VH-VL binders against Beta-1,4-galactosyltransferase galt-1 (galt-1). Designs and how they scored, part 34

Target 1, 206 residues: Beta-1,4-galactosyltransferase galt-1 (galt-1), of Caenorhabditis elegans (o16374r189to394)
Amino acid sequence: KMSICVPALFGNGYDAKRIVEFIELNTLQGIEKIYIYTNQKELDGSMKKTLKYYSDNHKITLIDYTLPFREDGVWYHGQLATVTDCLLRNTGITKYTFFNDFDEFFVPVIKSRTLFETISGLFEDPTIGSQRTALKYINAKIKSAPYSLKNIVSEKRIETRFTKCVVRPEMVFEQGIHHTSRVIQDNYKTVSHGGSLLRVYHYKDK
Below, E stands for the ipSAE of ESMFold2; O stands for the ipSAE of ESMFold2 at other seeds; V2 stands for 0.75 times the mean of E and O plus 0.25 times the DockQ between their complexes.

## First folded at step 21 (VH-VL; framework fv_spartalizumab)

Design i1 (from j1 with heavy chain T30D; at its last look DockQ between E and O 0.58; V2 from the best seeds 0.67)
Fold by ESMFold2 at other seeds, look of step 21:
Structure i1 (fold): chain C 206 residues (1-206), chain A 120 residues (1-120), chain B 113 residues (1-113)
Amino acid sequence: as target 1 above (206 residues)
Amino acid sequence: EVQLVQSGAEVKKPGESLRISCKGSGYSFDDYWMHWVRQATGQGLEWMGIIYPGDSYTNFDEKFKNRVTITADKSTSTAYMELSSLRSEDTAVYYCARHDYDTGYPLDYWGQGTTVTVSS
Amino acid sequence: EIVLTQSPATLSLSPGERATLSCKSSQSVLYRIQNENYLTWYQQKPGQAPRLLIYYADERESGVPSRFSGSGSGTDFTFTISSLEAEDAATYYCQQYYDYPYTFGQGTKVEIK
């Protein structure tokens, strides 16, 4: 019912523990399939082993993707291609698809509701094709086993220029990194959600 | 410094309405939930409702839902709670309280309280 | 709706004694995905607004003396004052913020003999 599309991995500082946390926490939230785009030649051995493990156990779909252009760690140039590919993989198959990076998590605000229940409520109007909300940067320490993230002693920033989306993939014609660019019919809508019911956090560990 | 300043004490008769303001300062008003909580003399705390000023989302305890309205004015950083069809049981001190959900500090700052007396 | 039941209703102790307060929830307030208990403890002195002491069941708010602590998980929570001081005479409330409405317990009044 729910899937996540992770665009191509860039940069350093993401270790295998963070990948485990991402996959396990989202699986616990009811995410049924995670699509991860990466250039496997550029992964360290620990990360490659971890991704291979989850791919072999059918927890993720790992897609080997080489950037067509790379001058100096340029972050977004290849991501539109991976976003488009992932949207098409989910069209007609998955009810709700999230687009976010490894260190970004969509979470329900009302803790008695599952992520699926929260998303279903936000899409109760059948003309809504996508929901987006502002990304919050939170510096939080992890207190438990690698399968949890806690919001302790956090500094936050609100990044209104960068939002993240959850979509009904069958209703989206063109998906961007931070917004839905086009829906398939004129009367379908894109909605900016203000954060009262659904949040997306970017966690960093000190 | 963070402050929540509420409007002054009120004396009302049954059937009237009240409107209490709560002005927040020293923080980004739009990014924090605002709760309304009341307390009758010698009694415990009673949660009434909540607003997220960023998108105007509200939720109310069902016992108040037909009588309570909670709003926020982002331009003045002020939340309002209106309670209609007042009864003697509504005699209480009414508090607003700030909630930073993202950092796990539910009601970290409280208004000074507004004493409301409903009597004939 | 989640009901929080506090016990005892009143606790009368001498300075230096250990106070132990209970808060029991009618259903779990543990968010298992992140292993967080959505339960908070407040102190209220007569004529004053409540003061936040403990959040996430066991995290002390900044500026709260170390004699105050919280513990528990799921449905059973404990608030402890390790060595009572005269200024600790107050009513203590637990609150859950797991599900709307965000209910309070009925309070435990702590008196210093």
Scores: ipSAE 0.661, ipTM 0.855, lowest interface PAE 1.4, mean pLDDT 83
Fold by ESMFold2, look of step 21:
Structure i1 (fold): chain C 206 residues (1-206), chain A 120 residues (1-120), chain B 113 residues (1-113)
Amino acid sequence: as target 1 above (206 residues)
Amino acid sequence: EVQLVQSGAEVKKPGESLRISCKGSGYSFDDYWMHWVRQATGQGLEWMGIIYPGDSYTNFDEKFKNRVTITADKSTSTAYMELSSLRSEDTAVYYCARHDYDTGYPLDYWGQGTTVTVSS
Amino acid sequence: EIVLTQSPATLSLSPGERATLSCKSSQSVLYRIQNENYLTWYQQKPGQAPRLLIYYADERESGVPSRFSGSGSGTDFTFTISSLEAEDAATYYCQQYYDYPYTFGQGTKVEIK
């Protein structure tokens, strides 16, 4: 059982195509529930229609949430609130929960294995509470759906800026945006995965 | 300039062990898989195994029945392949090759090859 | 283990002719979720290491002449040299990188008359 927490989806001007691709690819990978936090009053009509469609089809849970005014780091604090809410929604319910932005994709490196099989292998040691790995930014024109390494027009630029996490929700006391801050018991571990088996990509469409 | 430089040719007897080095330069060694591939004279390419130096993950063809060990030293940007209990059938040219997963270019750079002869 | 079977074993053609090489996989190498075929073509000339030509079944590597192309999906793949040149005399290998071990085909030798 796998879920995704998208701690913040804000602003008009987003292309609904990116949301469709995110939801469809992750559903195909076996993600059973996607939690999306947004201020629904600020969404444009096409985005509202798209999110309603997926909510009505039980692929996402859309949570209406207004972040506090953005002053002196308040933005980050508001995102920690949505992260904490999402962690608690999954505790005792979901085996593995991913924390990432809506256009970020965790993929298995070994293509004969499902995402669930890959994650299960990374958590084979029962004391592991979370895995984090480097996020790869792909700045390139995307030829077509689905978002993939093959679907790049001609040139791509890869950069690594921060990490993203997958966790066992029941073993995490405090989750951050880019890391697990605290596990529930001292003998549980947070692990950095070097990228040999699991990768995460953010596709920035030119 | 990406370059893979392998250790020199070797002559071995059956039952001995082989250790080949592959030094990578001109790229971030930790971020690329390193494959080991061999080729007997007049024969095709045979995949042996792989390492990801970033986290030391390895996988290898079961044909080698625990005879193969693949390691990497990040501080020297050097990968190693060891093959024990050598047989005459292990006579081949051994290659290391770099794999860039993130850009979709599997074996884009190859070492020069290391000729290994196993004979009595 | 995924077995790649190449045909023909040898292809002897004149300059300017079209060369067509087949690679058949014992199981699919298509990652359906992202629509990626994990199949690669290499060229190897005598005494040299292999050279990458085509990746993802149909994408040409930078610096590879446009006369080289690849096509196919799933289990059936084709490599084509549209107008053969003297320097194209080589052995061509397909490789899958879908599942360990990352096997190669046995090769197709292309000879220029």
Scores: ipSAE 0.730, ipTM 0.883, lowest interface PAE 1.0, mean pLDDT 85
ESMFold2 (binder alone), look of step 21: mean pLDDT 90; pTM 0.922

Design i2 (from j1 with light chain N35H; at its last look DockQ between E and O 0.63; V2 from the best seeds 0.67)
Fold by ESMFold2, look of step 21:
Structure i2 (fold): chain C 206 residues (1-206), chain A 120 residues (1-120), chain B 113 residues (1-113)
Amino acid sequence: as target 1 above (206 residues)
Amino acid sequence: EVQLVQSGAEVKKPGESLRISCKGSGYSFTDYWMHWVRQATGQGLEWMGIIYPGDSYTNFDEKFKNRVTITADKSTSTAYMELSSLRSEDTAVYYCARHDYDTGYPLDYWGQGTTVTVSS
Amino acid sequence: EIVLTQSPATLSLSPGERATLSCKSSQSVLYRIQHENYLTWYQQKPGQAPRLLIYYADERESGVPSRFSGSGSGTDFTFTISSLEAEDAATYYCQQYYDYPYTFGQGTKVEIK
């Protein structure tokens, strides 16, 4: 089984097509649970309506984390809290949990393999608690609605300063946004994957 | 300008080994897959194997598994293919080719080819 | 391993005629999640390396003339030259990149009468 944790949305520049694309494509990839943490004050009307639709239809688990008083330090602690909450929700339930934003997609490189088969291969060594790989930025124009079936790439770069993780939640003690901070035992390990089997794409709009 | 430059033609005897280089320039060598493909005279293209220089991942057609070695040297932007225990049916033109996976373009740039003759 | 079968083996046509080439895959090369067919078409002239023409079964590479097109999905693919020109005399190959090994078809030789 696989799940996705979307620990927080930053900004409100996303459109409804991105929400639909994210939910529908990941469901097709075999993601069975999508946890979305949101501060509703920061969502635009179209995005809020779309999230409500999917939540009302039991397609996602939508979790409101609005704090009673805002400071930047409180926001930072709030995001770590959502990551930790989502990790704990999946411990003992989900085999592999991804941590990524709405506009980021994990995809298998070998197309005859499902996402689950790809991830299972990367975690073949039972001592591996997490895998992370570099986030790739791709500028794409959406041609089809309600969601994209093909991408048109106008530029790309590999960004190694930012990585995204998939974890075995039962083996992780402390999870960060871009890395696994601590595994539950010293002989368990975190691995940086070089991109030959699994890619993470951030699709941006110009 | 993207270029793939291969080592020169070779004449070999059965049982010998072959080593072909492919130097990539004009692009980020570690961001692209490198394939090896051969073609016997008057015949079609035959895929041999692949390397991702970014993490050294390789895969081969099982027909070549125990005879082929594919490596890459990131510091010189050069991929290598070695084929051992040569036979007359290994006579072919050998190509390296670049694969842009992220954009869905498979083999967009090819080397000039290396002609290898294995005489009995 | 996925086997690609091309037909006909040779196609001899006059300038201006339409050329239609077939590539049949022994199993589907459609990635259904994103609806992408992992099949390409190459042109190869004697003494030269192959040239990429079509990717994703139906997407024309930049700089490729519009008379070249591809179509099909899953297991059955077609490559078309709408109006043959003399420089189109070549051998055309399909290749799949859905599953290892990334096999090629046997080729279709297009000749100009």
Scores: ipSAE 0.622, ipTM 0.841, lowest interface PAE 1.6, mean pLDDT 83
Fold by ESMFold2 at other seeds, look of step 21:
Structure i2 (fold): chain C 206 residues (1-206), chain A 120 residues (1-120), chain B 113 residues (1-113)
Amino acid sequence: as target 1 above (206 residues)
Amino acid sequence: EVQLVQSGAEVKKPGESLRISCKGSGYSFTDYWMHWVRQATGQGLEWMGIIYPGDSYTNFDEKFKNRVTITADKSTSTAYMELSSLRSEDTAVYYCARHDYDTGYPLDYWGQGTTVTVSS
Amino acid sequence: EIVLTQSPATLSLSPGERATLSCKSSQSVLYRIQHENYLTWYQQKPGQAPRLLIYYADERESGVPSRFSGSGSGTDFTFTISSLEAEDAATYYCQQYYDYPYTFGQGTKVEIK
């Protein structure tokens, strides 16, 4: 019913512990498939072993993606290509697809509701193809695992500069990293969600 | 310093409407939930409802759903609670309280309370 | 609706004694995905608004004396004052914020002899 697209894994800032936390927490939330785009030649041994374990257990789909060189224009268009590929892989297959990085988690605000129930409520209007909400950066020391609001020490600061999306993939023609660029028909729409029901956190350990 | 300042005490008759204000200062008003809680004399705390001023989302206890309206004015950083068709059992102290979801603190700051008496 | 039941209703103790208060929930308030208990404790003195003491069942709010603590998980929660002081005479409430409506327990009144 739900999938995640990780359009680019850069390696830096993503250790094996973060990969485990990302996959396990999202699996518990009901995410059924995670698509990860990375240059597998640039992964360290611990990262490769961890990703291989989850790929062998059919919890993720690894897609090797390399560029001959990196410049702003080439890098951005390459990442747009992975987003487009992942959108198409999910069209007609999954009901809701999230686009986020490894250290980002979508969570329901109402804790008695599953992530699927929360997302289904946000898409109850059948003309809505996309929901976006502010990404909340938590710059704080994490005292224990897993990533949660309880496990943050008192020196945390919350910044919001970017947004992240969850979409109905069959209703999106063109998807960006931070927005839906075009829906397939004029009577379909994109919505900015204000954060009362769904949050997305980026845990940045300082 | 975070402060929640409520409007003053009121005396009402049954069938009238009540409107209490709660002005928040010292924080980003639209980034925090505002709860309304009441307490009848000698009784416990009773949760009434909530608003998220950032997107105007509201939720209410079912017992109040047709009588209560909660709103927020972002330009004045003020939340309002209206309770219509007042009854004598609505006599209580009414509190507003702030909720910091992103740090995990439910009700970290409370208003001073507004005493409301409903009598004929 | 989640019902919180507190016991005892009233607790009369001498200064220096240990106070132990119970809060039982009709449904689990544990968010198992991130292992967070959505249960909070407040202190209320006569004529005052409640004061937040404990959140996430066992985390002490800043500025709260170390003699106050909380424990428990799921449906059974305990609030403890390790060495009771005269200023601790108050009514203590638990609240859950797992599901709407965000209900309170009925309160435990702590009296100092």
Scores: ipSAE 0.732, ipTM 0.886, lowest interface PAE 0.9, mean pLDDT 85
ESMFold2 (binder alone), look of step 21: mean pLDDT 90; pTM 0.920

Design i3 (from j1 with heavy chain T103V; at its last look DockQ between E and O 0.82; V2 from the best seeds 0.66)
Fold by ESMFold2 at other seeds, look of step 21:
Structure i3 (fold): chain C 206 residues (1-206), chain A 120 residues (1-120), chain B 113 residues (1-113)
Amino acid sequence: as target 1 above (206 residues)
Amino acid sequence: EVQLVQSGAEVKKPGESLRISCKGSGYSFTDYWMHWVRQATGQGLEWMGIIYPGDSYTNFDEKFKNRVTITADKSTSTAYMELSSLRSEDTAVYYCARHDYDVGYPLDYWGQGTTVTVSS
Amino acid sequence: EIVLTQSPATLSLSPGERATLSCKSSQSVLYRIQNENYLTWYQQKPGQAPRLLIYYADERESGVPSRFSGSGSGTDFTFTISSLEAEDAATYYCQQYYDYPYTFGQGTKVEIK
């Protein structure tokens, strides 16, 4: 029913513990498949072992991000390629697909509702192809604990130019990191959600 | 200096409608939820409904059987609760209260209350 | 609808004594994904609006004296005043914010002898 695309794991801001937290928390929320694009050259042994474990257990699909081109010439287009590949992998397979980084976490506002129930409500209008919500930067109190609003350090920063999307993959032609660029039919819509039912948090490590 | 200031006391007859205002100041009105809670004399608190002024989302207790309407005016930072087809059981003090979901605080600031008497 | 049942209805104690209040929920208010209990405690003094004391079952609001505390999980919750002071005479309410409608308990009136 739901999947997540992590279009490219760039930089070394993530460790194996954060990857475990991301996968486990999203599995608990009902995410059925997580697609992770990696550059094998950039992974240490702990990271490789962790990703292999989840791939072997069918919780993730691990895709080696190696282009036939020289890497120094295609930086921007590499992300577009992984986003497009992930969109196509989900078309006809999943109902809703999220595009986000490992340290970003979608949270339903109403706690008696599952993430799937929340997303289904936001897409009740059948012409809606994507929903985007502004990131909320949260300074977490505990680096190694599951993400929780109880862990907030009474500090937040709202970044409205950076948003994250959940889409119906069959209705999207061109997807970016922060927005849906084009739907497949002119009568399909991309909308911004105001935050009453769904939040997305970017948790800062200490 | 967060303040929630409600409209004044009202006396109503059964069958009439009630409309209470709640003006928020000292904070970003559209970034906080607004709840409505009432309390009959000598009784407990009763949650009525909620609005998120940022996108106008509302939810309410079904016991009001479509008698309740909750709205917000962003330009005046004012929330409204209307209760129609009043009965004597609607006699109560009505409160508005705000909620900052992102920091996990439920009803952290309350209005002063509006006393409503419904008598025949 | 989630029903919260508070006990006792009235608690009459002397200054310095420990007050223990119970709130029992008809349904779990534990959000398992993040392991958070969506239950709050409020104090209401005569003629005043309620005051938030405890959220997430055991987190004390800023400016609330340390003699107030909460505990419990799932369906069974406890609110404690470790050493009663005269100013603590009030009615205490629990509320859940797990599912709409966000119901309150019926209240426990704490009286100082």
Scores: ipSAE 0.606, ipTM 0.825, lowest interface PAE 1.6, mean pLDDT 83
Fold by ESMFold2, look of step 21:
Structure i3 (fold): chain C 206 residues (1-206), chain A 120 residues (1-120), chain B 113 residues (1-113)
Amino acid sequence: as target 1 above (206 residues)
Amino acid sequence: EVQLVQSGAEVKKPGESLRISCKGSGYSFTDYWMHWVRQATGQGLEWMGIIYPGDSYTNFDEKFKNRVTITADKSTSTAYMELSSLRSEDTAVYYCARHDYDVGYPLDYWGQGTTVTVSS
Amino acid sequence: EIVLTQSPATLSLSPGERATLSCKSSQSVLYRIQNENYLTWYQQKPGQAPRLLIYYADERESGVPSRFSGSGSGTDFTFTISSLEAEDAATYYCQQYYDYPYTFGQGTKVEIK
């Protein structure tokens, strides 16, 4: 019923432990499939083993994707290409699809409700095709601890320039990195959620 | 530095309505939840309801049977709690309190309290 | 609605003694996905608003003396004052923020002999 699209996983410096936490936490939240786009030949051995494990267990779909990292204009359209590919993979298959990076987490505010119950409530109006929520940048209290609200340091800020979306993929024609560009019918709409029921956190190490 | 300043004490008759204001200063008003909590003399704390001024979401304890309305005015950084059809058992000190959910702390700052007496 | 039951109702102790307060929840307040207990402890002195002491069941708020601590998980929680001081005479409340309404326990009054 729910899936996540991670449109780009780049770099050799990624901590495999953080990928494990991303996949495990989202699986516990009821995410059934995670699509990860990366250049597989450039992954280090620890990351490759971790991603292979989850791919073999059908928790992720790992998609090989390469572009020259120095082609800025092509790079931007290349990232939009992975978003578009992932949208199409989920159209007609999943009910709700999230678009976020691996260190960003959609979390229900009411802890007695599941992520699915929370999202279903936000989409109870059948004309809503997507929900957009601003990122909250959270400085970690303890860098090695698992992602949680207990890890929040005293300094925090809200970044309103960057937002993340959850969509009904069958109602979206064109998805951007930070917004839904077009829905499939004129009477479907995109809305912004103010954060009272659903939050998206980006955990940044100090 | 963070302050929650509530409106003054009130004396009411049964059947009337109550409206208490809570002005927040020293912080970003729309980024924090505002709770309303009351306490009758010699009694415990009773949670009444909550608002998120960022999107005006509200929730409240069913005990108040749709008698409570909670609102916020972003332009004045002020939250309001209205309680209608007052009864003598509504006599209490009413508090507003701030909630920084994103830092994981519940009620970290409280207003000074508003004493309300409901008598016939 | 989640009911929080505190015990004892009153605790009368001498300075320097250890105070132990209980808060029992009618249902779990543990968010298992992130292993977080949505349970807080407040101190209230007569004529004053409550003061936050402990959040997430065991995390001490900044500026709170180290003699205050919390423990427990799920439905059973404990608040401890390791060496009671005269200024600790107050009523202590637990509150859950797992599900609406965000209920309080009925309070435990701590008295100094």
Scores: ipSAE 0.612, ipTM 0.830, lowest interface PAE 1.6, mean pLDDT 82
ESMFold2 (binder alone), look of step 21: mean pLDDT 91; pTM 0.931

